# Ledger of designs, part 38: VH-VL binders against q95uq1

Target 1, 197 residues: q95uq1
Amino acid sequence: MSDNHEEESNVPAYVPGKHVSVDQLKQQDAEDEALKRYKESLLGTGVHAPKDDPRKLVIKEMKIQIEGRPDTIYPLDTKELIKEMKTKPFVLKESCHYKITLTFNIQHDIVSGLKQTNTVYRKGIKVSTEKHMLGSFAPQALAHSVTNPRHGWEEAPSGMLARGSYTAKVVFTDDDNEEHLSVEYAFSIKSDWKSDD
Key: E = the ipSAE of ESMFold2; O = the ipSAE of OpenDDE; V2 = 0.75 times the mean of E and O plus 0.25 times the DockQ between their complexes.

## First folded at step 15 (VH-VL; framework fv_sonavibart)

Design Z1 (at its last look DockQ between E and O 0.53; V2 from the best seeds 0.60)
Fold by OpenDDE, look of step 16:
Structure Z1 (fold): chain C 197 residues (1-197), chain A 124 residues (1-124), chain B 103 residues (1-103)
Amino acid sequence: as target 1 above (197 residues)
Amino acid sequence: QVQLQQSGPGLVKPSQTLSLTCAISGDSVSSNSAAWNWIRQSPSRGLEWLGRTYSEYEWYNDYEESVESRITINPDTSKNQFSLQLNSVTPEDTAVYYCARETYDFLSGYFDYWGQGTMVTVSS
Amino acid sequence: DIQMTQSPSSLSASVGDRVTITCRASQSIDSYLHWYQQKPGKAPKLLIYAASSLQSGVPSRFSGSGSGTDFTLTISSLQPEDFATYYCQQSYTFGQGTKVEIK
C-alpha cells in the first residue's frame, strides 16, 4: 500500500490584486514612505492621460527578434498599421531562436494582471494557445516593454510538418477579463530565410 | 469557374470501405490558398465536417476526431482530384457526402465551392 | 469546442417579408462567421462570409451583421427562391439550421 503522497505543489494561487485606480492611489493620504515609493515606482511622476484617447493600453510596436538576423519591427500605433501587419508576415526559419517584444503605453489607470493570450492557426485550425502573465502596469512617461520569453529564446518548430503559413491572434486581458487589445498577425516557418520569390 | 464533381458508389455494406472521389476544375488540388474538404449531412447529425487535405510545402491532412481512425483523404495531383476513404462503415455513416473547397478569411475558413453531393447508404 | 445555436429553428414567412435569422456562438469568434443557403437536394451555397461580406453573385437583399457571439442574417424582402434552410458556420462547426418556409 504505497501512500503516494501527491505533494500538492502549493503553487500560490494567483490572487488577483484588488484593482486600485490611479485616482484612488492618489487619494490615499496616509502613505508610509515605502508605499509612496512603491506608488511612485508604479505611477511615475506623470500620469499621461490623453483626453481624446480612452484606451487604457495602447500598443506601439511589436518587434520580432531572431538570433543572428535583423529585427523585424511592426509599428502598431494606428488602426491602419495594425491592419497592414496582417499582410506582412514575418519568416521564421525552422529551429531558429526568436523572441517577441511588445512595446505599449498604459493610460488613465493601472492595468492589473495583464495577460497575453496568443493563439496560432494553420489554415483556420487552431494549432496552439499560449498564455503569459505579464504583470501589472501603471501609466508612466516611458512605454512599457515586455519580451516573450522573458529569458532566453523560443525555438521555432522544425520538421516537414512544421513548415507553412500561420496566422495568429494575440489578446491582452486584465484580471477582470477586460480585453484591452487584440492584434492579428501572420508568419511562416521555412527551411531557409529566402523568400519564396 | 471552380467546379467540384463527385463520384462513387451510393451503397456500401457494413464493415466495408466508403470511397468517393472529387474532381476539381478551375483550380488546383495543390493550391496553397485552398484546402479540400469532405463534409457530410444527415438528419440526425446535421452538417458534419470530416476532414481536409491541402498542400503547402508538404501535404497535410486534418481529420475530425470521431472519424480520425477510419478516414483517409488523399490528393491526386495527376488527375487534379482528391478522395475520401472511410473504413469500417456502419449505418451511422449513412449521409449525403459533399466535397468542398475551403478558402480563408485570415483566421477562419469557409466553403465557397461544393460538390453536388453523394448520398451514401450503409445497408446490408 | 465552440457551439453554434441558430434561432429560430424554423419560420414561416410571405414573399416580401423581412426575415431575420440569428446565430449565437458559445464564445467570441470575432467576425469569423459564415452563412449558407441550402435548398432541398442541393449542396449548401455560400451567402455571406466574415459576418457581413456578401459572396459574389448573391442578391443584395441578403445581408449579415454581428460580431463576438451574436450574428444575424437578414433577408430584406423575401423572394420565392429564398425558401430554403440557412446555416451559420464557424471553423468546422455548423449551426443546426433555420428552415424558412412559405406561409
Scores: ipSAE 0.801, ipTM 0.905, lowest interface PAE 0.6, mean pLDDT 90
Fold by ESMFold2, look of step 15:
Formats: sequence, structure tokens, C-alpha cells
Structure Z1 (fold): chain C 197 residues (1-197), chain A 124 residues (1-124), chain B 103 residues (1-103)
Amino acid sequence: as target 1 above (197 residues)
Amino acid sequence: QVQLQQSGPGLVKPSQTLSLTCAISGDSVSSNSAAWNWIRQSPSRGLEWLGRTYSEYEWYNDYEESVESRITINPDTSKNQFSLQLNSVTPEDTAVYYCARETYDFLSGYFDYWGQGTMVTVSS
Amino acid sequence: DIQMTQSPSSLSASVGDRVTITCRASQSIDSYLHWYQQKPGKAPKLLIYAASSLQSGVPSRFSGSGSGTDFTLTISSLQPEDFATYYCQQSYTFGQGTKVEIK
């Protein structure tokens, strides 16, 4: 993997899209350089990967936020918790607004061009596949966090045919098509928060 | 123990409708943990999935693309059965037809109980 | 559009032989691969689901292994009732079958 081979993206790093004055541009250039040096120092300072753990991406948590409801939080920091997730489905009411936040650590090396591919099934038949570019992430002591959608909310499907039980698989790959993580999970779409199943 | 018993005619003329029935014992056609399938087998195409019906909030159908315009699979909850109708048959529809119960290993379905099979010949 | 290819298409074996049959997927299917046995004039019978899980009532001489793209069904000591055709299945597609015949 080469350094600095990144596609233009809307990652949370230093990518402001505002129009600014000439003086502000000069100050912004200085701030960008300082931030660059800070990011580069993280690769060699205070970041120690476990010797016997070869993973570059270590998932910690998946959080489902639903507008007007308590969050659903899945700890994923063990192999057992990752496998257990498929036995603990979450519920979405039709047309509810939700978003999903993933929290993870990067170790050993930069992961470039991280992409998630999410495939949804209904009783064994694939009903959708969605791909999202997450960006590039350097090793650091602090966990990284990504939220989808980046802005606003996603809306759950609605209608009598949309209701039902769903299973899904999300896979994380990088620019080299290396798979870093795969998680199977389940959810249901219901007409009401308190309906059976 | 789940058993599937098929019935229906074994000879159908070209352009007519193939009609088969599968009776279920030891389970319910409306079980939300299973789906009810038709699969056919011929020397030229091997085992070929045609479609299914299942119940959850509603009754749902999924049909194989190549037969989607000609196929109908219906449940009959009062008789605990489900049926196959395949319209406008041609000699290429000659096959042994099986009904099968589908169950799941999370992302994937498999067929744990099968009917005895019905040889259907499409010939004038 | 995942294709399944079984190997061999047929084989001859004697009672007591160890028999292996392989199924290859064109793309990774994790462990979502199932095996069936079919005797002449009979419906297919489920043997193995999810690559390696033995269906209830199936003799323990049958076993399955593999993940990703390459899968194997093994009969540890072939019995007279095991002469049949074997199919793998992924999603709603089946392999072309492997005929196990008496030598």
C-alpha cells in the first residue's frame, strides 16, 4: 500500500468546503500544515499494536441511532461478540429515521480506501446491496468513528410488503481488496414499535 | 415428522397449464420459519428452482426469472397445502417436479424435506 | 450469478472405499453450501447443511468441509446404499451432480 494515494472524498479529516478571504486562506494554509504534522506524528507516537494480533482494523462497537428512541449499542470488541450479533436483532419501525455509527481502531499500518459493502437478505434471497466509501485511516491510540449517513438520517422502508425479518452481512475491504472484517446481523421492520416480533 | 405428498396429472399438452399440489403434514404452510418451494429436474438442466411462497406479516412469493411470467404458487391454509401452476407449457417443461420445505442457516436457505416427485411430460 | 461446479461428474468405487466429492463456487460463499443425496426414482435428501453440519438422521460416515470457494463431501467407508448422485447447493442454484457408481 502507498502513502497519500487517496481518492477525493468527504472524510471527516481536514477538508473544509467554505469560501474564505485571502487572509483567511493564508491562515488556513498554516493550520493545514500543523494538522498534517500532527497526523504524521501519530504513526510513531503512543501507538503500539499487539505483536500477536495481525488485524489492521479492530472493530469496537456498532451503534444504531433512531430519531426519538434510545440508541441500540452492540459491543463488538471480541470474536464472540461479533458472532453473537446475529442472534440479537434490532427493530426499525416503518419510515423511522436512523443512522449507524461504527467505532474501530487501526493498528500496524494505514488502511487506505476503506469501503463497506452491506448486503441484505429476506429468507435467503438477496434484496439489496449498498456500498459506502469510508476513507483512509491511520493507526492511532484514539478510536476512529464513522457515521452513515454522514449528514441527516436514513429512512427505513415502509409498506406491508417491506415489513418482515431481514438478515444481512457487512464486509469491510480496502484499496487492495483485502477483507478486514465481516459481520452478520439481523433486523426487522415493523409497523409499530410494540408489535409482536 | 414433516412429510410432503404431491398430487397432480403427469401428462399435459403444449400451451396448457401444468397444475400440481403439495400436501403438508407435521408442519403448517403458514409457519414463519419455513418457505414452500417448487423445484424441477430434467436431464438437460438438472435441478432447477422455480419459486416459493411463505408467510410472515403477509404472504410472499419469489419466482425464478425465466418462469416469472408463467408461474403462480399459492398456499391453501385450510387444507395445509400449496400449489404450482405453470402456464403455456412447452416440451422444455418436461421434468420431474418436486415440492420442498425450505429452512435457513442465517443468510442461506436449504431444503430439508421433499415431496416424492411428479413426472410431468409435455407432449401432444 | 455464482456458478457451482462439482467434481468429478462421476466416479466408480467399491464398498468400503473412502469417497470424496468436491464443489467449487465461482466466488466466496463463506460456509453457505449444502449437500444432497439422490437415488434413482427418489427425491433428493439433505445430508449436510452449512458446509459441515450433519442433518439429523444422516449416518456419521458422511461429513462435509470447506469454506469460501472449495467444499468437500466425504463418505468415510462407502456402503451399498450410498451409490447415488450427490448435489451441492448454494442460494437457489445446484451443482450438476456427481454420480457414485459400483465398480
Scores: ipSAE 0.664, ipTM 0.862, lowest interface PAE 1.2, mean pLDDT 85
ESMFold2 (binder alone), look of step 15: mean pLDDT 90; pTM 0.936
OpenDDE, look of step 15: ipSAE 0.764; ipTM 0.881
ESMFold2, look of step 16: ipSAE 0.648; ipTM 0.855
ESMFold2 (binder alone), look of step 16: mean pLDDT 90; pTM 0.939
ESMFold2, look of step 19: ipSAE 0.531; ipTM 0.797
ESMFold2 (binder alone), look of step 19: mean pLDDT 90; pTM 0.940
OpenDDE, look of step 19: ipSAE 0.706; ipTM 0.850

Design Z2 (at its last look DockQ between E and O 0.69; V2 from the best seeds 0.65)
Fold by ESMFold2, look of step 15:
Structure Z2 (fold): chain C 197 residues (1-197), chain A 124 residues (1-124), chain B 103 residues (1-103)
Amino acid sequence: as target 1 above (197 residues)
Amino acid sequence: QVQLQQSGPGLVKPSQTLSLTCAISGDSVSSNSAAWNWIRQSPSRGLEWLGRTYSEDMWYNDYEESVESRITINPDTSKNQFSLQLNSVTPEDTAVYYCARETYDFLSGYFDYWGQGTMVTVSS
Amino acid sequence: DIQMTQSPSSLSASVGDRVTITCRASQSIDSYLHWYQQKPGKAPKLLIYYASSLQSGVPSRFSGSGSGTDFTLTISSLQPEDFATYYCQQSYTFGQGTKVEIK
C-alpha cells in the first residue's frame, strides 16, 4: 500500500475564508470529542464543525481525467448532486487513458483504514470489483484528495464486446467495516468521443 | 400490454438440444430499455436464471456460469422473438422453462412480464 | 455472490390475517429487491419492485419494506386468492420461496 500523504503533513496550517467565534467553537466541540482534538490543533484559523451534519466523510467532487481531453467534473457536495450523478454518464473512448480523483472532507472523528470499493456493472451484472486501501484521515478544514491510479493511467477496455453502457457504485468503509459513503455513477465505452447515442 | 408467448417441444432426449422460442407482442426485442431472459424452475433448484440477450450498439449475451458452455440465446428482430438453445441435455435439465422481459434500472433489473412456461422433460 | 434467504419456508393463515414474509440478503443490496407471487401451474407474477414500489394492477393490501439486508412483504388482510408461493429476487438470484396456505 502506497500513501501520497505524509502523516505529519496531513494537518493543514489554516483554512481561509471561515470565521468561528470562541464560544461557537467551544459549543461545537462539546458535541464531538474527536472534533475537539481537531479544532484544538486549528484554533486561530476560524475552522468550525457543522453542528447538524453527522457525516464523517463528506464527498465534494469526483473528477474524471482523460489523457488529452478536458476533465469531466461532478460536484457532489449536496445529497441531490450525489443522487443525480447516475443520470449524467460520462464517456470513455475505448483504449483511452484515464484516472479518477475524489475530493472529500473528514469531520467529527478520525476515519481509520478507509477503503474504497468500486464495483462495475453491465446492465445489472457485476463485471469487476476493485478495492483500494486509502489510509487514515483526520478531520480538517482543507479537503483530502485521492487519485486512482496513483501513478500513470488506467486504460479503458476496447473491442466490440467492451463497448456499451456501464453502471458503477463506489463505497467507502473503514477498519470496522462502517460504510461512510456510497455513490452511484454511470459511463459508456464508445469508439468515438462524440458517438454517445 | 406486453405479452410473451412460448413455443417448443416438451420432450427432449438426453444428449440432444433443447430449443424454445418466445414471441413478443407489445414491445420490441431490440428495445434498448429491456433485456430478454430465460429462467427455469425445478423442485431441486427452484428458480434459476439461465441467461439473457439485449441490444445496445450491438447484441449482447450474458449466461449463467453453470450452463455457459451449452447455452445460446438469439434474438430474431424480423419475427420479434428470441430463442433458447441448450445443448447436450441430461435429465438434470428437466424443468419448467420461462421467458421473461427484464426492465432495467441502475443497479437492478426485475422481471415484469413472463411467458406462460414450457414444461420440458429430458427422458428417453 | 449474494445469497437470498426467505423465511418462513411455509405458513398457514386465516382470511383477514396480516401476513409478513421476510427475505434476507447475505450483504447489503440497498433497496434493489423485488417480490413475486406464483400460483400453481402459472408463471411468477411481479408484485413489488425496488423493495416498496407496487406493480400496476397489484392490490393495495400488498406492500414491501426494508433496505440493506432485511426486507419484508406484507399482506395486510389475507384473501382466499392469496394462496401462493412468494419469491424475493435480487440481481439474478431468487429466494427459495415462502408457501402461504389459507387455513
Scores: ipSAE 0.557, ipTM 0.785, lowest interface PAE 1.9, mean pLDDT 84
Fold by OpenDDE, look of step 15:
Structure Z2 (fold): chain C 197 residues (1-197), chain A 124 residues (1-124), chain B 103 residues (1-103)
Amino acid sequence: as target 1 above (197 residues)
Amino acid sequence: QVQLQQSGPGLVKPSQTLSLTCAISGDSVSSNSAAWNWIRQSPSRGLEWLGRTYSEDMWYNDYEESVESRITINPDTSKNQFSLQLNSVTPEDTAVYYCARETYDFLSGYFDYWGQGTMVTVSS
Amino acid sequence: DIQMTQSPSSLSASVGDRVTITCRASQSIDSYLHWYQQKPGKAPKLLIYYASSLQSGVPSRFSGSGSGTDFTLTISSLQPEDFATYYCQQSYTFGQGTKVEIK
């Protein structure tokens, strides 16, 4: 009778707290070690805030991971690269397993309640919308990475009706519904990987 | 230059089927870069998109929800044309009907070429 | 569904006047707005696509601007042939039109 102690990972229920600025967090009395650890976990050791870039969220990379296939990586450091991505669709074989990872920096302040909305289009008609709550992100030295799905893989649609070319838009919004980032990308669903010729 | 030429009757009785054809010149109905649309216009409803047909790996159709149960848009590759059929018409279907080519870039399309329009009156 | 509000519904102007027509979306549509001109008994004609791109053959006195929710069509100097109804379009939704009439 093996007592599988399910360690209840007490991930504290993310209570959408009051928008506390990084400055407000810094001013809160460091006497609470737990609060200090929490602040350190959120703020890290290095807050980089470029004075010439007012953006709070700066995308760096989009990575497409397909099970059994090499990763497709889109560098997104510049506006030109973001535009170029639209001309380089990635391919999903029908019924393949895939996930998408977005890497970004947070600058200046904490972005609270970050939400990712993915909308997929076929020839300008919306075919699907997915919303993902990502959480709160603080400025830190290392870029943040968000993978969807968080666990496991997404299965690409299959069948004759699923095959074809698609376009999509990812939008990042916070609790105040402020849009921090939008990224457009393209992909195709195919029956075979070889059809890239 | 792309040209769209419409044909069909301008008078249809209630409960009958409205049928129109749009002949394409200067482009192909099977073009992968275009979609072929029907749009109508009336004083009461303004410009109203009805549906489209387009080719990729196969033929696809998209229809406006309000007419979806009654509408059929069919391509004819042999004649380089596409048609509109609207079943069970009522006086509310009285309008000028247009065929149009849709060109799309990424998330949205626009209509760059239009047929001349066909006034269709639904009357007993 | 995205709602498009076009304003004004009508305006009177003279030849040589600067004319401005506005289209507002109920939510952000980026730059995915298009403008058409329609004359009586004729089909709509594309003027501007993707907010600011001038369609081939359209006179340079026509211009489009805007992004997000607010868009503008401008005629810098109204000509006699410009008296018509103008429509904005997003996806498969059209504005209600703006009739430009002679004063």
Scores: ipSAE 0.707, ipTM 0.860, lowest interface PAE 0.7, mean pLDDT 90
ESMFold2 (binder alone), look of step 15: mean pLDDT 92; pTM 0.945

Design Z3 (at its last look DockQ between E and O 0.64; V2 from the best seeds 0.00; counts 0 for: pae E 2.6 > 2)
Fold by ESMFold2, look of step 15:
Structure Z3 (fold): chain C 197 residues (1-197), chain A 124 residues (1-124), chain B 103 residues (1-103)
Amino acid sequence: as target 1 above (197 residues)
Amino acid sequence: QVQLQQSGPGLVKPSQTLSLTCAISGDSVSSNSAAWNWIRQSPSRGLEWLGRTYSEDMWYNDYEESVESRITINPDTSKNQFSLQLNSVTPEDTAVYYCARETYDFLSGYFDYWGQGTMVTVSS
Amino acid sequence: DIQMTQSPSSLSASVGDRVTITCRASQSIDSWLHWYQQKPGKAPKLLIYAASSLQSGVPSRFSGSGSGTDFTLTISSLQPEDFATYYCQQSYTFGQGTKVEIK
């Protein structure tokens, strides 16, 4: 699947102007110091990371945009809201056009090669697994947003076999397969927005 | 208290159809919080899920791929039962057959109530 | 398509023993593993669901633990009625079973 960083807005990794690179240890120390200074430069622009929160990725919101209808917005900025999301399913009409935007903060360190894995179930049976490379993200004051699909719209499936209730789990991992976030959610596909089928 | 009671013949000839029923008490076959399954057990295959039926906006079936062309599971809401039909049986279909209620911990299902089991032998 | 491997395939134990049975998945299944007990001529009986949740009516000497790929069913003090075969289950796949026999 898509395993590239198509967003060119990635922040540079190092502070310009390395001064020490004579010895291996000094060069390694200089590189670590450059990364520290880069992170502190972001902090000087308004980035704030609480030391007692070890999370590198802090989700804030999931938004479902449906063409021609009001957005559905899930605030996810507390552990309680994340756990409760699965009790508040959203509805997709067959063949509707939609897209999903996730809003999150990155703190402490750069997260490299962030990948989204979304697995969808129908009453306990796995029906699909989709993987998307999201890119690398640096800490910053403003939250990051990632929209799937990146351009245009996704189309909901249609037909009698597609209708019904679904549960899902989305997991975010980095290049080292470190899990940063897991969210369980639910949705249904219906023939009409107000149908009782 | 949910109880599942199985009935059906224990001997079936090769190439014929195996037919079993499972009667439900203490729950409804049309419950939207459960699914109704057939699982079999043999020494060579162990416990093997065959398929299920459940109700939402309509009746749905999911069948194990290896038997999909031969299996039918039907609900009967008037009798509060569900059935198994397995066509064109061979001696490899010899097993103890169980019906089971499936319930869910959000993403994954587990079987909390089982029928008593029916030993089905496929032999000439 | 996830393989489940139980170990051991059988064990002999005495009343009062602590018994540990493991189930390993070929890939991560989070905590979605369930345990069953089966006695000869009887249907399986649910013991533990979602790795560690005890089914109602199951004695507290049974416990489950684990997440990811490695899961454990523990019987803290084996009783005469616990001699049986134990199965793990993930999705619609069952482990091959562990037979617990009297020593």
Scores: ipSAE 0.412, ipTM 0.724, lowest interface PAE 2.6, mean pLDDT 84
Fold by OpenDDE, look of step 15:
Structure Z3 (fold): chain C 197 residues (1-197), chain A 124 residues (1-124), chain B 103 residues (1-103)
Amino acid sequence: as target 1 above (197 residues)
Amino acid sequence: QVQLQQSGPGLVKPSQTLSLTCAISGDSVSSNSAAWNWIRQSPSRGLEWLGRTYSEDMWYNDYEESVESRITINPDTSKNQFSLQLNSVTPEDTAVYYCARETYDFLSGYFDYWGQGTMVTVSS
Amino acid sequence: DIQMTQSPSSLSASVGDRVTITCRASQSIDSWLHWYQQKPGKAPKLLIYAASSLQSGVPSRFSGSGSGTDFTLTISSLQPEDFATYYCQQSYTFGQGTKVEIK
């Protein structure tokens, strides 16, 4: 009888609320210990706000993790690197297990209700759309990382109809539907890892 | 330079099969960077996409829903061409038919080369 | 399905005029709009792709702008050879066309 202690990740249920600025959060006297802990968890050790960069969300890296394979890492520190990523598709073997981790910084203010929308295209035709609610993120010294799926692995499609080249776009939006970031990438689904020749 | 040359009959009887061919020069029907399309034009329906064929690890086809049950687009790699077959035609299928190459700006497809067009009349 | 509304359906202009044609999408299509020119008895010809990119060999008097839902094709100075019908396109959907006629 293996007691699978499901560690209930006490991620407080995101209640869509009014946008509260970092400054407003700091001024709110946390009479509630739970609220204080929540604020501390959001605000971290400090507010990072580069004066020369007005962006609230700055992507740093995209990492493709495939079970039993080396990680594929795309550095995304510059606009040029973001553009170059489109020309460097990664390969998924059919039925492989994979996940994608995006690493980013939040600057200046809290981004509330951050949502990730991933749309996949095959030869210009939309084949899938996935939406993920990520939550609220505050400026921190350390970059944030989001992995999809949060738990386990995604299985790559299989079969003759699934194989081929794909393009995709990831869009990050907040509760106000403001677009903070879009990233385009490419990948292929293949029957074998060796078929890169 | 890419050129598309259409051929086929301009008159088809109702319930028969419309058949057209598009010969490609300056590119390959098996190009991984392109898709090969049929589009028709009529005064009543305007420009209407019918379907496409393209090569990846295998051949794929996409068809417009309204004609999906009647349409076949086939590549011929030996002749570097592709064809259109539209079965059970009616007068509503009367139009100018075009073959076109589809190319991509990453997420979006557009048609950069077109055939000369073929007027097809469905009449008894 | 995304609907494309092109306007006007027709316009009359003189040589040398500035001509503007609009295409509106029923939802955001980013910059995935393309423009074609068609002359009578001829196939459509690509003019602009990705909202603002000029196709090779197209005169610089043609320009495209817009993003999201609203797009514009502009002819800065209409030439005699520019009298034609123009179409916008997104994915496999075309606008109904704008006929540019001589005044």
Scores: ipSAE 0.740, ipTM 0.872, lowest interface PAE 0.6, mean pLDDT 90
ESMFold2 (binder alone), look of step 15: mean pLDDT 92; pTM 0.944

Design Z4 (at its last look DockQ between E and O 0.15; V2 from the best seeds 0.00; counts 0 for: pae E 12.5 > 2, placed apart)
Fold by ESMFold2, look of step 15:
Structure Z4 (fold): chain C 197 residues (1-197), chain A 124 residues (1-124), chain B 103 residues (1-103)
Amino acid sequence: as target 1 above (197 residues)
Amino acid sequence: QVQLQQSGPGLVKPSQTLSLTCAISGDSVSSNSAAWNWIRQSPSRGLEWLGRTYSEDLWYNDYEESVESRITINPDTSKNQFSLQLNSVTPEDTAVYYCAREVYDFLSGYFDYWGQGTMVTVSS
Amino acid sequence: DIQMTQSPSSLSASVGDRVTITCRASQSIDSYLHWYQQKPGKAPKLLIYAASSLQSGVPSRFSGSGSGTDFTLTISSLQPEDFATYYCQQSYTFGQGTKVEIK
């Protein structure tokens, strides 16, 4: 489900009959600190969005950090990689501590009131849903990154009933409930870590 | 071509242990893309899943809650088979028992190959 | 656990008829519902997996559809060999079956 919307530019207009410098343009909006930072991003970093890509939110990476183990990193910068992610499950040992970081770019316009919804399934049955308000994000050259949980770690469930294979879907929506991104992934909970290969 | 061949006695006395085996050809019991299941069928309960065993670097078992205290499913990699032991049987355990291969991937959980079935009667 | 209810419990049809069997889940599920055919004295045989995917070697007259709570198995033109009982399955739970009798 991709967004189908017109792209908007936020570059400030030129004022006829006056010399307007980059410094003056930044000062014109000094009373709105958030807008000033956005304008500086557009003027100082030179972010260029592809004309033929209408997406406002472009996922780049999902990283699973597990306490005491190497990170698992999924590059997601192509449609093929996103589609294939659910066929490459990661493993969580029961009771392990973990967190998930998503890295994405914003292009074309500001995305306001971005919400992350993560729904976990086991054999077609929903077992949990978590929602997180992420805030508003502007286009910029450097990617945005969000980590769940914001503080500390999540703990994987344990016991015979918890062990098994899971699928999950993470969805990004804005304050109008328009969907900007959906990524499906998979994982398993096991009693011990698997051997490589 | 995957084939599952069951063996074991069809008559078991109450309070004893039901024991069945399922021999696999055309696949390995150690395959990490499959899980190996026992399912039974009776007029009173219909098709009823009992449990499974599978390998993802270690061996794992999952058992249906109502039989969990009485059931054991074991692989035998040297013979390429897996077994069912159900302890302390009663006449309510009378059923046709099937072994089945589950396609074990995170998106699907379906049984694509079945053994021929073993009618097990529990009576004195 | 999710309960699976099949409808009808039984039906009679003639060769060439279109037959539709439904399976209803007690809670919404995605598309992880599977269909099996069982003939007397035989093990179940997988027909459809993941609601609509046809298992290899199954005739194309069989098809599946649905999502959420309501799923259907359709036999577009019933054949004499299609006399059987049909079961749906989600997770490790099976429906009670639908018996299809050939007239």
Scores: ipSAE 0.005, ipTM 0.506, lowest interface PAE 12.5, mean pLDDT 80
Fold by OpenDDE, look of step 15:
Structure Z4 (fold): chain C 197 residues (1-197), chain A 124 residues (1-124), chain B 103 residues (1-103)
Amino acid sequence: as target 1 above (197 residues)
Amino acid sequence: QVQLQQSGPGLVKPSQTLSLTCAISGDSVSSNSAAWNWIRQSPSRGLEWLGRTYSEDLWYNDYEESVESRITINPDTSKNQFSLQLNSVTPEDTAVYYCAREVYDFLSGYFDYWGQGTMVTVSS
Amino acid sequence: DIQMTQSPSSLSASVGDRVTITCRASQSIDSYLHWYQQKPGKAPKLLIYAASSLQSGVPSRFSGSGSGTDFTLTISSLQPEDFATYYCQQSYTFGQGTKVEIK
């Protein structure tokens, strides 16, 4: 029984509404101050729409943060770097505390109800699936960053059965179940940081 | 070249234990890049994965849920082989049994080398 | 569990024919589909891995395509040795097979 720990991220209950475009949001007379603040929070400082890149979500970086250890940073600016990441597994010591931060740009339009699904595999068998509701993101000059867990740290599995090599896939989907991004990565759980396999 | 050679009896009585062995050449049962599997085939059930054994820091086993309570897959590093034991067999366990090497395309395993197969009949 | 459905279950073809076999997954499996050939009394043989990668030693007349839920195995020009049953596989699930018979 895989306990799907649905961590209730305190992200305000996003009620999946009709997709409202950035242009539609701009045209809506903000008679409601709350709506105005919401629009301002979403629309940020500007709409970026590169003509040569139709993607709405563009990943920039994945950062692994481990308590008491230096950060591992994967630049993901190119398709080649995304592919290369698969060949560079990071190491988690059993029972260590870690978190993962993904940095990405939103382009052209608002991505509503963005959900992150992270699936972990050991030799092709699914060992875990985690889903995180991230919220809605608008195009802005500064990249967005999402950290999981949002608060605190995740504890790496421990015990003899937890040790080994893993592969994973993170998928970003919106409230229409459109896939915007998928990223594959690898990691190992070890008893010690120095254990060179 | 990798080669898998199966051995074991082709006839087992009901309630007894089915036992097969798969000898490996051209690779190691302890390979970190592979898993060693048992798969069976019957007209009624088609190709059915039963389980695997593989080595990393430790030995691991994964079994199909339907046979999990009856199956054991054991490596023998000294002989570079692995075995299948299936307890309390019934006529439904009649099939051709195959050992296979599993290798991976990142998230997915596929079977690139197979044993020759062993027909096992469960009959009184 | 992911279900794999092959189509057709059987087909008749002549030497030199183009043969196409389809495998459908009940949900998206990206490109993680593999194809096997099996001849009577023999073990399955890997043909294609990762939807489109040709296994070493397999003739170039075999090709695989597809992603997500729909995949295709193609034999561009059927040879006498190609009369066999073909299976798709994802993870530990196999399709029911497609028998290619002589017309």
Scores: ipSAE 0.777, ipTM 0.889, lowest interface PAE 0.6, mean pLDDT 90
ESMFold2 (binder alone), look of step 15: mean pLDDT 91; pTM 0.940

